# Ledger of designs, part 16: VHH binders against Protein EARLY STARVATION 1, chloroplastic (ESV1)

Target 1, 368 residues: Protein EARLY STARVATION 1, chloroplastic (ESV1), of Arabidopsis thaliana (Mouse-ear cress) (f4i9g2)
Amino acid sequence: RSEKSEERRFDQKMSAHGAGIKTSSSAVPFASPKSRFLSKQEKFYPRCTPRLTGPQSRDTPPKRDTGIANEKDWGIDLLNENVNEAGTNEDGSSWFRESGHDLGDNGYRCRWSRMGGRSHDGSSEWTETWWEKSDWTGYKELGVEKSGKNSEGDSWWETWQEVLHQDEWSNLARIERSAQKQAKSGTENAGWYEKWWEKYDAKGWTEKGAHKYGRLNEQSWWEKWGEHYDGRGSVLKWTDKWAETELGTKWGDKWEEKFFSGIGSRQGETWHVSPNSDRWSRTWGEEHFGNGKVHKYGKSTTGESWDIVVDEETYYEAEPHYGWADVVGDSTQLLSIQPRERPPGVYPNLEFGPSPPPEPDLPPDQPQ
Short names: E, the ipSAE of ESMFold2; O, the ipSAE of OpenDDE; V2, 0.75 times the mean of E and O plus 0.25 times the DockQ between their complexes.

## First folded at step 4 (VHH)

Design d17 (from a1 with Y104T T108Y Y109E T110R; framework vhh_3k1k_2; at its last look DockQ between E and O 0.49; V2 from the best seeds 0.00; counts 0 for: pae E 3.7 > 2)
Fold by ESMFold2, look of step 5:
Structure d17 (fold): chain B 368 residues (1-368), chain A 124 residues (1-124)
Amino acid sequence: as target 1 above (368 residues)
Amino acid sequence: QVQLVESGGALVQPGGSLRLSCAASGFTFSNYAMRWYRQAPGKEREWVAGISSSGSTISYEDSVKGRFTISRDDARNTVYLQMNSLKPEDTAVYYCATRKYVWTSGSYERYDYWGQGTQVTVSS
């Protein structure tokens, strides 16, 4: 849900800027070619199976431009006991699963589960690892790592992580989510990599971004963007995209905006570099004064320029569509991680009487 | 690892012809575009020509169009530059180059590799 919301907002913002800016710039459109990989219809499977049966196959590579999954999409269900099992499915494929926990200083505990499978002929294989970490400082972490390869030699790797911690300087609770995704062809002449992150604190501070890279069809591309909300109305957004051909042609488009209380600016550049290093560029800017006037300006290396003031309403998104309240509501498994228990007999001896125990799956408290 | 070795540079008269070769090793040649550059004394290195990994796209600097021809032989891991109607302004050290990609968990990096160069001198 949050991936879809962020994608639509990102696309809408880029379309709004791109439509006006692209037509004014008359530059060659940015190219970000789709990666060549096996395509499979998406099917949602449980990621945890009952003990004594093999795990569900997880040989599906990650998809481009899907952001950071919610924790429930992974189906993380860590085993409460040590496991070291293996077997063979009816189709001849093999599987394994194992689990355990690691202990360390300051109450550190990591509960983990690892599973994998391999086709009968060994042409495909996959692994997936889940973990929960905590310590006595209140740190909590929920994570996934998966990898695999298919019969055509393509390979993939993905990590996903949620973290709760108290920021050292501000002492505010902070939730951070991140993902890395990579897929490569068997020849490594095509592939892509993405790194995504989202950070939230209890006062409304929000930071989001991505770095994306890839190669396909004799072109390579790079895409970076970020959003920053200070929780008090200040917004910074930026994007920097570029591509190149094997023959040395390069082109790109970048822009940024920052606003507070209807006052702020937008600015950007579209550029092109020929193989002989000749550079064309066109820069533009908008300055918004919060009074219905907008200063628009720009120039190009070919001599074009403009510098005008127009009557226009200032519009921008002052708050993220997905923020602290949303991430707290979507991070119930992270928030429910129980820290390492102190040795038996060191906790206060509590007598609850004949009443039943509290339900252990209560939702975490959320800010309204 | 990656090696590019140019050959075929010589002293030639104006109007003459010369074919440069660049032998490549240490990578899967057919997956990479090949490019020629040149550098005259006291000048910046300039791009001359390029050929895509598939060979389907070829591009030339304006001053050499119609006179120079780039080609590749994937079976021999070699790129060529046929230079016709040579002029004194073509005098330079000629380099072949390629770009290799390195995939890491934290980045996707591109690296340019250059040959040692071969001297072409066009004079009477």
Scores: ipSAE 0.254, ipTM 0.710, lowest interface PAE 3.7, mean pLDDT 79
Fold by OpenDDE, look of step 5:
Parts: C-alpha cells; sequence; structure tokens
Structure d17 (fold): chain B 368 residues (1-368), chain A 124 residues (1-124)
C-alpha cells in the first residue's frame, strides 16, 4: 500500500511594503545650560575612619583551571609607606600588615606589601603578598602571592607574575605572564597543581602553555598543552592529557597541529592501558593542502584503518586570540611601575651572562 | 622508608591452596592501593591483582579470576592474596607492590615500591 507523501507547498507571499517614513529630525538646539561650577571646596575631612576591620581573605581554595588572572583581579594593595602593624580583633582573630622597600644594584627597587590573619583558634590562616620590582635596565615585575588554610584542613597557594623585559637577542620588548596554583584537601587524599605561562613580544611572537597535575583518591591526572605563534603565520598547538588509577589503568589523549598559510597537519593518539599492560591505541592524522582537500588517515591496534581524501575547509587560528596589543592593554599596572631615578652618567652594568660557548666550528667541509 | 615483606610462599600440589601475606611499613598503608605481581622463570613480571586504598575497587588478571582473592587489613598494614585451585602455570615469585605519588618541585612523581618476593611452586 503506496502511502502518497503530500508535499504541501506553503507559498508564503509576504508582501514587501517599503513605507519610506521621512522622519524629519528637527534638531532642537539643546541650550547648553551654563553649569555654574560653584567650586564648593569640599573640605576633604580625612575620614580617618580607622578601618578597624582587618583584611578579609578567602577561606576557600582557588578554583581549578582558571588560567592567568589579569592584574586588576589580583587585588593589588601596595602601601606607599613602610608599615608594620598587627592587631587582635574582638573575635580573637589576629591580623598583620607590613610593607617595605628593598633597594639593590643597577637601580633595583622592590616595593612589597604583606598582610595576613589567623582565626582565634588558629584553624584558619591566610597571607597575601604583593610586590613590584624594577631596575634601570627596563625590567619591571608585578606579582602577587596568596596562601591559606581553612578550618577543614584545606590548604592552598597561588601566585601570579607579570614581567616586562627586553629580549637579549632581539632587543624587543617582551611581556611574560605566569601563574602557579595548588591546593590540598585536608580530608581526602586529594590535591592539584597548575602552572600557566604566557609570553608575548612586540613582533607578535606568542607562547602559551600549561601543566596541570591532580590527584583525587584513587585517580591521578596530567594535562599539558602548548601554543606557539611565530608572528609570521606559523602556528603550533599541542595537547597531552592522561590519567591513571591506583590499580594501574591508564588512558590518554594527545594531539598536535602545525599550520602555515593554510597548509598544515594534525595528528593525534588516543590510548588505553590496562593493569596487565595491555595497550589499545588509535592514531590519526590529517594533511591539509590548502586547496580545500584534506587527507585523513588513521589506524588502531584493533585493526581499524582508514585513508581518505575529503573536501573540507581548513580552519585554524593563524594568530592568537590574545596577543601583544591585548597583553599591553591588560598590563597597565605593570607598565606604570616607575623605576628609580637614574643618576647622570650611571649606566646599568649589563652583566652580559657568559657568551654562550661558541658553537663548535662545524668541521670544514672536506674538499670533495 | 617504604618496606614490603611478602610471606606464605610454598610448594603445593595442583589444585591446592595458598595464602600469601605482605606486611607493609614506612607509609600510611590505608591511603594506598596494593598490588600483587608474579614473575615466572624466563618470563616478564606480570600483574596479578589490585585492591584500592579504600578496598572498594578490586581487579584481577583474567587468568586468576575466580581462583585468587585479594584483600587487605589496614589495622595490620597487610595485604593478602588467597590462591585457590592452583595450577602449575601459577608457579612464580610473587611480589607485593604499592604506588606512591609524591609532590616534588611542582609536580606529582610516581614511585613504585616492591617487596623481595615469595616463591610459589605448584608441582605434582
Amino acid sequence: as target 1 above (368 residues)
Amino acid sequence: QVQLVESGGALVQPGGSLRLSCAASGFTFSNYAMRWYRQAPGKEREWVAGISSSGSTISYEDSVKGRFTISRDDARNTVYLQMNSLKPEDTAVYYCATRKYVWTSGSYERYDYWGQGTQVTVSS
């Protein structure tokens, strides 16, 4: 029985009535009210409200996988004066605040502030440190360190750094950002560590990467990735992730991609290892020819294999989403660091590190 | 220092039973999974069984499933391997092992610790 699928042709004729409404925008000249700036000398009564409330810190570990925070999120509070204060709150908690300046050779200056607190029973503690560094070489550094312990026994440590320096080889300005974070559980056999870094130069060279480690009871995991941009269109990206159990099961995934001017390759592997060391693996690759064709190939230890050419557009990021202009824009505090006044005629001793040993002279080409 | 000491290895007839013990010291035993391995003459060391730190997860090599039982006593810092229906192919030196993850210089490093082993011989 031949059930006739009736193709209902919905002919929606929606009529395009283009009514040309001539909105005569009569520009009524808004009369500029002469704001009588009566300079009320607001008597700046220095409300020395004694901020009696000691600095409040986080009582919880940082979140995982947050990358490198911007300097504006660091809560930078550098004191301009040397302070050394401590107190006890009404609840029995204690706090301290201290600041200082370290001076060194070549105009080195480090301004730092540190604050912290402890609960009345000592079960919770926190410390925050900020610093800015500079010298006469153009070196600038901004950093923060935070640590804590809560009543549950959790402990954490985190640091961020931004560094401006001149590249020794290219004489180009470089900004480097980094973060390190770790936390440990007080109740479980659990902890994690993350290291993040970003490097930028004014020519568009960019390096980004992260190393992550973690453990949660019976499982451990690792994650590594990197991105490289040469500023000329070459891109390298890679990831390597794996996990394992206490009993010996392991699994992971890794891939790499390389591209330049629409041409490139991708390759990867997914793998699994059992406690008895039996390994399963699948490898794959892609060749991108820049002509809208992609060669895809792969194989597995179970006998799977493919080798095909497909019509597929190549998509890759030729430039970093966050590059030199962006990092400069987000490094306002770093860039605002003022070096010490350089006395006339005093030049920083550029201790040129020992010249890399001369590359061993390639043996002279034996005359054919 | 981590120490693992195996005991209970013997000569037994096919179809016999044997219980191996591994006494652990130098670490918080209850926090770590324990594993048994064996090495037959002329063969590579092979995994036999594992028990998680909590004891909630247990796994066996296929050749010993249904015959061997791994268990742990945290109060005694001891892991056991009950071996039933023993076969000549089970003849090997049996090793107790643990894996420890150590935080060192910003990374977790994996360390495997082994006992000296105990000889199990299955022969008619």
Scores: ipSAE 0.072, ipTM 0.607, lowest interface PAE 2.6, mean pLDDT 83
Fold by ESMFold2-Fast, scan of step 4:
Structure d17 (fold): chain B 368 residues (1-368), chain A 124 residues (1-124)
Amino acid sequence: as target 1 above (368 residues)
Amino acid sequence: QVQLVESGGALVQPGGSLRLSCAASGFTFSNYAMRWYRQAPGKEREWVAGISSSGSTISYEDSVKGRFTISRDDARNTVYLQMNSLKPEDTAVYYCATRKYVWTSGSYERYDYWGQGTQVTVSS
């Protein structure tokens, strides 16, 4: 029980009385890694590296941006020009820029622009592609994909997209946003990956989540979280974060909460596993029945235990329900996409649409 | 692809010594941590020792600390376990193991690789 985290020791003092009892969860510090390649990208920052925003962007998806001097020079606005050109910069690096217009079945249209380059000695290269897509099912998509690599094996890629889906059977429209970023070292076992998504429909159903993985300095970590709102007052939120060392020590924390109209539950676990698979954990839970009393319980492998009922009114405010107009306002560029003109008397083939929506991302089981 | 082959197991008297070797192939050995595990009759497999990819971090199970020494030779793609002051309780099949991390587009997977084991018996 002589735990120590740097300058702090674990405080084993806990009140079994409701006034002194708080939700039990200890945060395990997780690093946001910087690869060797990220340091090298600073040399290209004025030309091809996206500007990083402040701390608020850490917990939110990357916004669509050009990653280059002016949005007028690059990005989605170039999709109305047909280009195919290449050249050499004064520093000896090469560049290319091209755009295209692809047509397909059921009114499919894709307008895209791609640009890229290579260093003067060919030791590094990068590519950036922007697109918009539409078809006669009401499908619309905006996207961007950026990537780069060097001769040392360092690589990175980034995507962002926003999609409008029509649900044929429920007659609902929904908007999905997603972003992914990955960077990895070619010379050391280090890298990181982040995926974020956000989905909304016209009736207030909402699903958000993120997956993050990384490795730096002989330590790996995984972070996942999700939120689900049904548009009718039901909410589910969860996180699962864990890390391990090369020698097999693991630790993490996870929690979830489910509420509807002030009635629901929260539960969680903070855990540590030695290389010998000796497991130490602390689990906690709360049951809220909406009657001014809350059942709080928990236990640890070191003998801590509680199971009490306290006088406490549950205050829980679900995220506001968004109407279709709110979503539309936030998605002006997506909704400005001009579909191909559909000839009179030609109906969309609704079986040829974007792939069916993926199944919901459920809370992950704790690693062994 | 990844292959681990243990050797050096034998019958020894209490108080004796043995050196186990694990020859690795199919991966860039110097980039991976190596571990030794053992499984005695009637017991679960237990971790014995580990050495990080850099060699800077070494750890042992309490019952072998001070008696066993793990080391690695990256030029020979081999990890060693020097076992001194052997006790009957050290009788077990000894396995070497490593964990490989694989990046794919959108995922980061981990895979554990094990050798077939080498028998160590400490008895008269």
Scores: ipSAE 0.462, ipTM 0.798, lowest interface PAE 2.3, mean pLDDT 73
ESMFold2 (binder alone), look of step 5: mean pLDDT 86; pTM 0.852

Design d18 (from a1 with K100T Y104T T108F Y109T T110K; framework vhh_3k1k_2)
Fold by ESMFold2-Fast, scan of step 4:
Structure d18 (fold): chain B 368 residues (1-368), chain A 124 residues (1-124)
Amino acid sequence: as target 1 above (368 residues)
Amino acid sequence: QVQLVESGGALVQPGGSLRLSCAASGFTFSNYAMRWYRQAPGKEREWVAGISSSGSTISYEDSVKGRFTISRDDARNTVYLQMNSLKPEDTAVYYCATRTYVWTSGSFTKYDYWGQGTQVTVSS
């Protein structure tokens, strides 16, 4: 019943391909637990920290499924203010705002701004730090980290980072974006974590994905997905989502598709494991030959099976939603960073530039 | 530090009954599910029963269903296993267990905690 826009959750799809369309996942009992688990997600968000009186905005916990921060969310203008202020409000709460500008080797330059607040008794606090970095290798970085806690013991943190790497020999530039967000309850065994990344190069190569996990109402869930585009019409997309109760009921859905010009394949598995370890699964696949015929096949642990060729036109999708031009447009703040002027006769040390960004943390181990 | 202490194990005749208790400390007991496992000599540990944090969801291994009853008393931080119609095959060390979830930067990790166990022997 949900019209497709950018479906990213179980509750937004009935599995929109083979396993859901021809032999609907609603035929499997796990559909009900899956729906119930998702319906409770919004109640986890930490309560808003009491706003602090002062020249600063109140803190806010991060939101689920918001992806990578866009340019409208960047507090980059704060880097231009060069302010150092602190105060105490009438309620005894304190606040501060500070900024700095650091220089280092190989043209390293960092501008940063930090602000925060704390309640009188220290039971509530928040901090927000923004920065830009550059050096003579052509490296540019924008970043932010935010964190907070409230009097109920809820806590959260959020980071976003956008980086420009240049391969001067091949004339290729690559922009990498990443975000990590976490919130946890101080009174319940509940919390959630999300990691998002996007990588784009000057030729339209694109890689993006997310890892998410959480716990609410005695249920835990894990969700990961990825997309890869080569800039030449090839696409690879996959998802793997599963959930578990405290007593061992598990269920999940995973799929992969690979296409180029209407030729390709899709395959997936929907599965369920009862508390008594009874396992049900349905696997499915499609082969698209680009000739108006599609081979569809699948089987289930309960004996259902199919292997059929149907007359069906495979529709060619447009290239990725975001190309290099879109990335450059959205990355205007990153691209506008002014590196330090390099003196005559001084050459960049390319092998000692900023360390590559660390590999994103892996998702938690999936219980089996 | 999570601590689980089982008690109530004894030698009983076939057909007899026994109640095991598990006293928990070091965590907010009412927020976590509790489970019972058992291990017979030379065998791997097997799951026996579980009760959710709210107490509303209970599950049993098929071989004990109808004979064993799990319950919890959150005011006393205790979980119980009432064992009826005991069989020689129920002879094992019985363990209380809980799973906690720890949030760290970029991680959500499960940790299983176990008690020391209590011996149940069903024999004449």
Scores: ipSAE 0.355, ipTM 0.719, lowest interface PAE 2.9, mean pLDDT 75

Design d2 (from a1 with Y104T T108I; framework vhh_3k1k_2)
Fold by ESMFold2-Fast, scan of step 4:
Structure d2 (fold): chain B 368 residues (1-368), chain A 124 residues (1-124)
Amino acid sequence: as target 1 above (368 residues)
Amino acid sequence: QVQLVESGGALVQPGGSLRLSCAASGFTFSNYAMRWYRQAPGKEREWVAGISSSGSTISYEDSVKGRFTISRDDARNTVYLQMNSLKPEDTAVYYCATRKYVWTSGSIYTYDYWGQGTQVTVSS
């Protein structure tokens, strides 16, 4: 049924695109302030809690409430305990809790706590690892990794980390946040993966993005988006989303926009490909001159075409930029990490030049 | 280790019928969609029919709709194509295909698997 539903959606999309030249150009990313706000807000703030009712996601979260919002109250507090214990419950299930700390060169310190459990037959298990890291370069990191599987064969993992980098060469501080989560069904060919990141520097540079993909009800889907702000008035936003059925039909939608002080452009493409590889596409673009006029243009493979200049119909209120002071204010736990005491006369080993931002790895980096 | 083996191709007269079979191995057959394609001499490979993993969705190319019927038997790991009212234009090598989806930490990869084909000739 799902593929029948998607074929219907696909047909509806084709009908909408054939409903007239101006109707084809109305798919503007900023057409609805409410839709714009909710979508961007949800993507801006990475969350380590699986979605309970997502139309494109299946989640198998841990039975314990260990959501990111309460990490200080539960998981992260375990870093203050020196614990190494394990046991077996009456039902034959096992559990463990352990903690440790590692020291390295250049003031490296990692404090970590790990806990987990498994059923008697090993068919169900879960693990959580929490850590904080620092060194003498001004580097600080908080992280968590959770994973598990249940008796039905469902499996899941998620990670979250927040990192402070001090680029001494440029006298620039950077804060980066990222999260990844994945769930897979043990009984169906189904699952989903999500990755989010936010990067900020003290000069107002901002980069946010997400990469998602999944498979459910005989369909696979992929979504990517990014936002970039240079702190000087330039804004770049883009999305790229596509899906395919088990029978070989594919469809997608992608767009980007680039603006500087109200002047800029948007462009996009909606496309579909049949099982016989017959491709249809519709491309559109807008040029905004900052004078109350917008140039709109586009074309399709079936002969639709337009090139018009119209009055700007919708006023979009500029969204307040989430600034450095807000990032610092939200990062109080990261900033409270205490580095190792540096001996007199010993200086940090600082690298020369700008360092590339650290990218989250799969699986995440863990304490050794 | 995914293998698809087609059988049932033959010479038939216009208006005749034929049933093709495709035996699958090396994967959990019930979890994957099955498709039939054909390739006539000097032409590109053309999609003919498909059946979803659940069997709930079935689709056909317009030129064969009403004449061909795709079905699957998950207990036997086999997909079938029943061809009725055959025309000379149906002359082609018929291929069974499936797409395997492999989850990794970075993406879902797709791998297309094809059989060796079975020749159907419609002529008098």
Scores: ipSAE 0.421, ipTM 0.779, lowest interface PAE 2.6, mean pLDDT 74

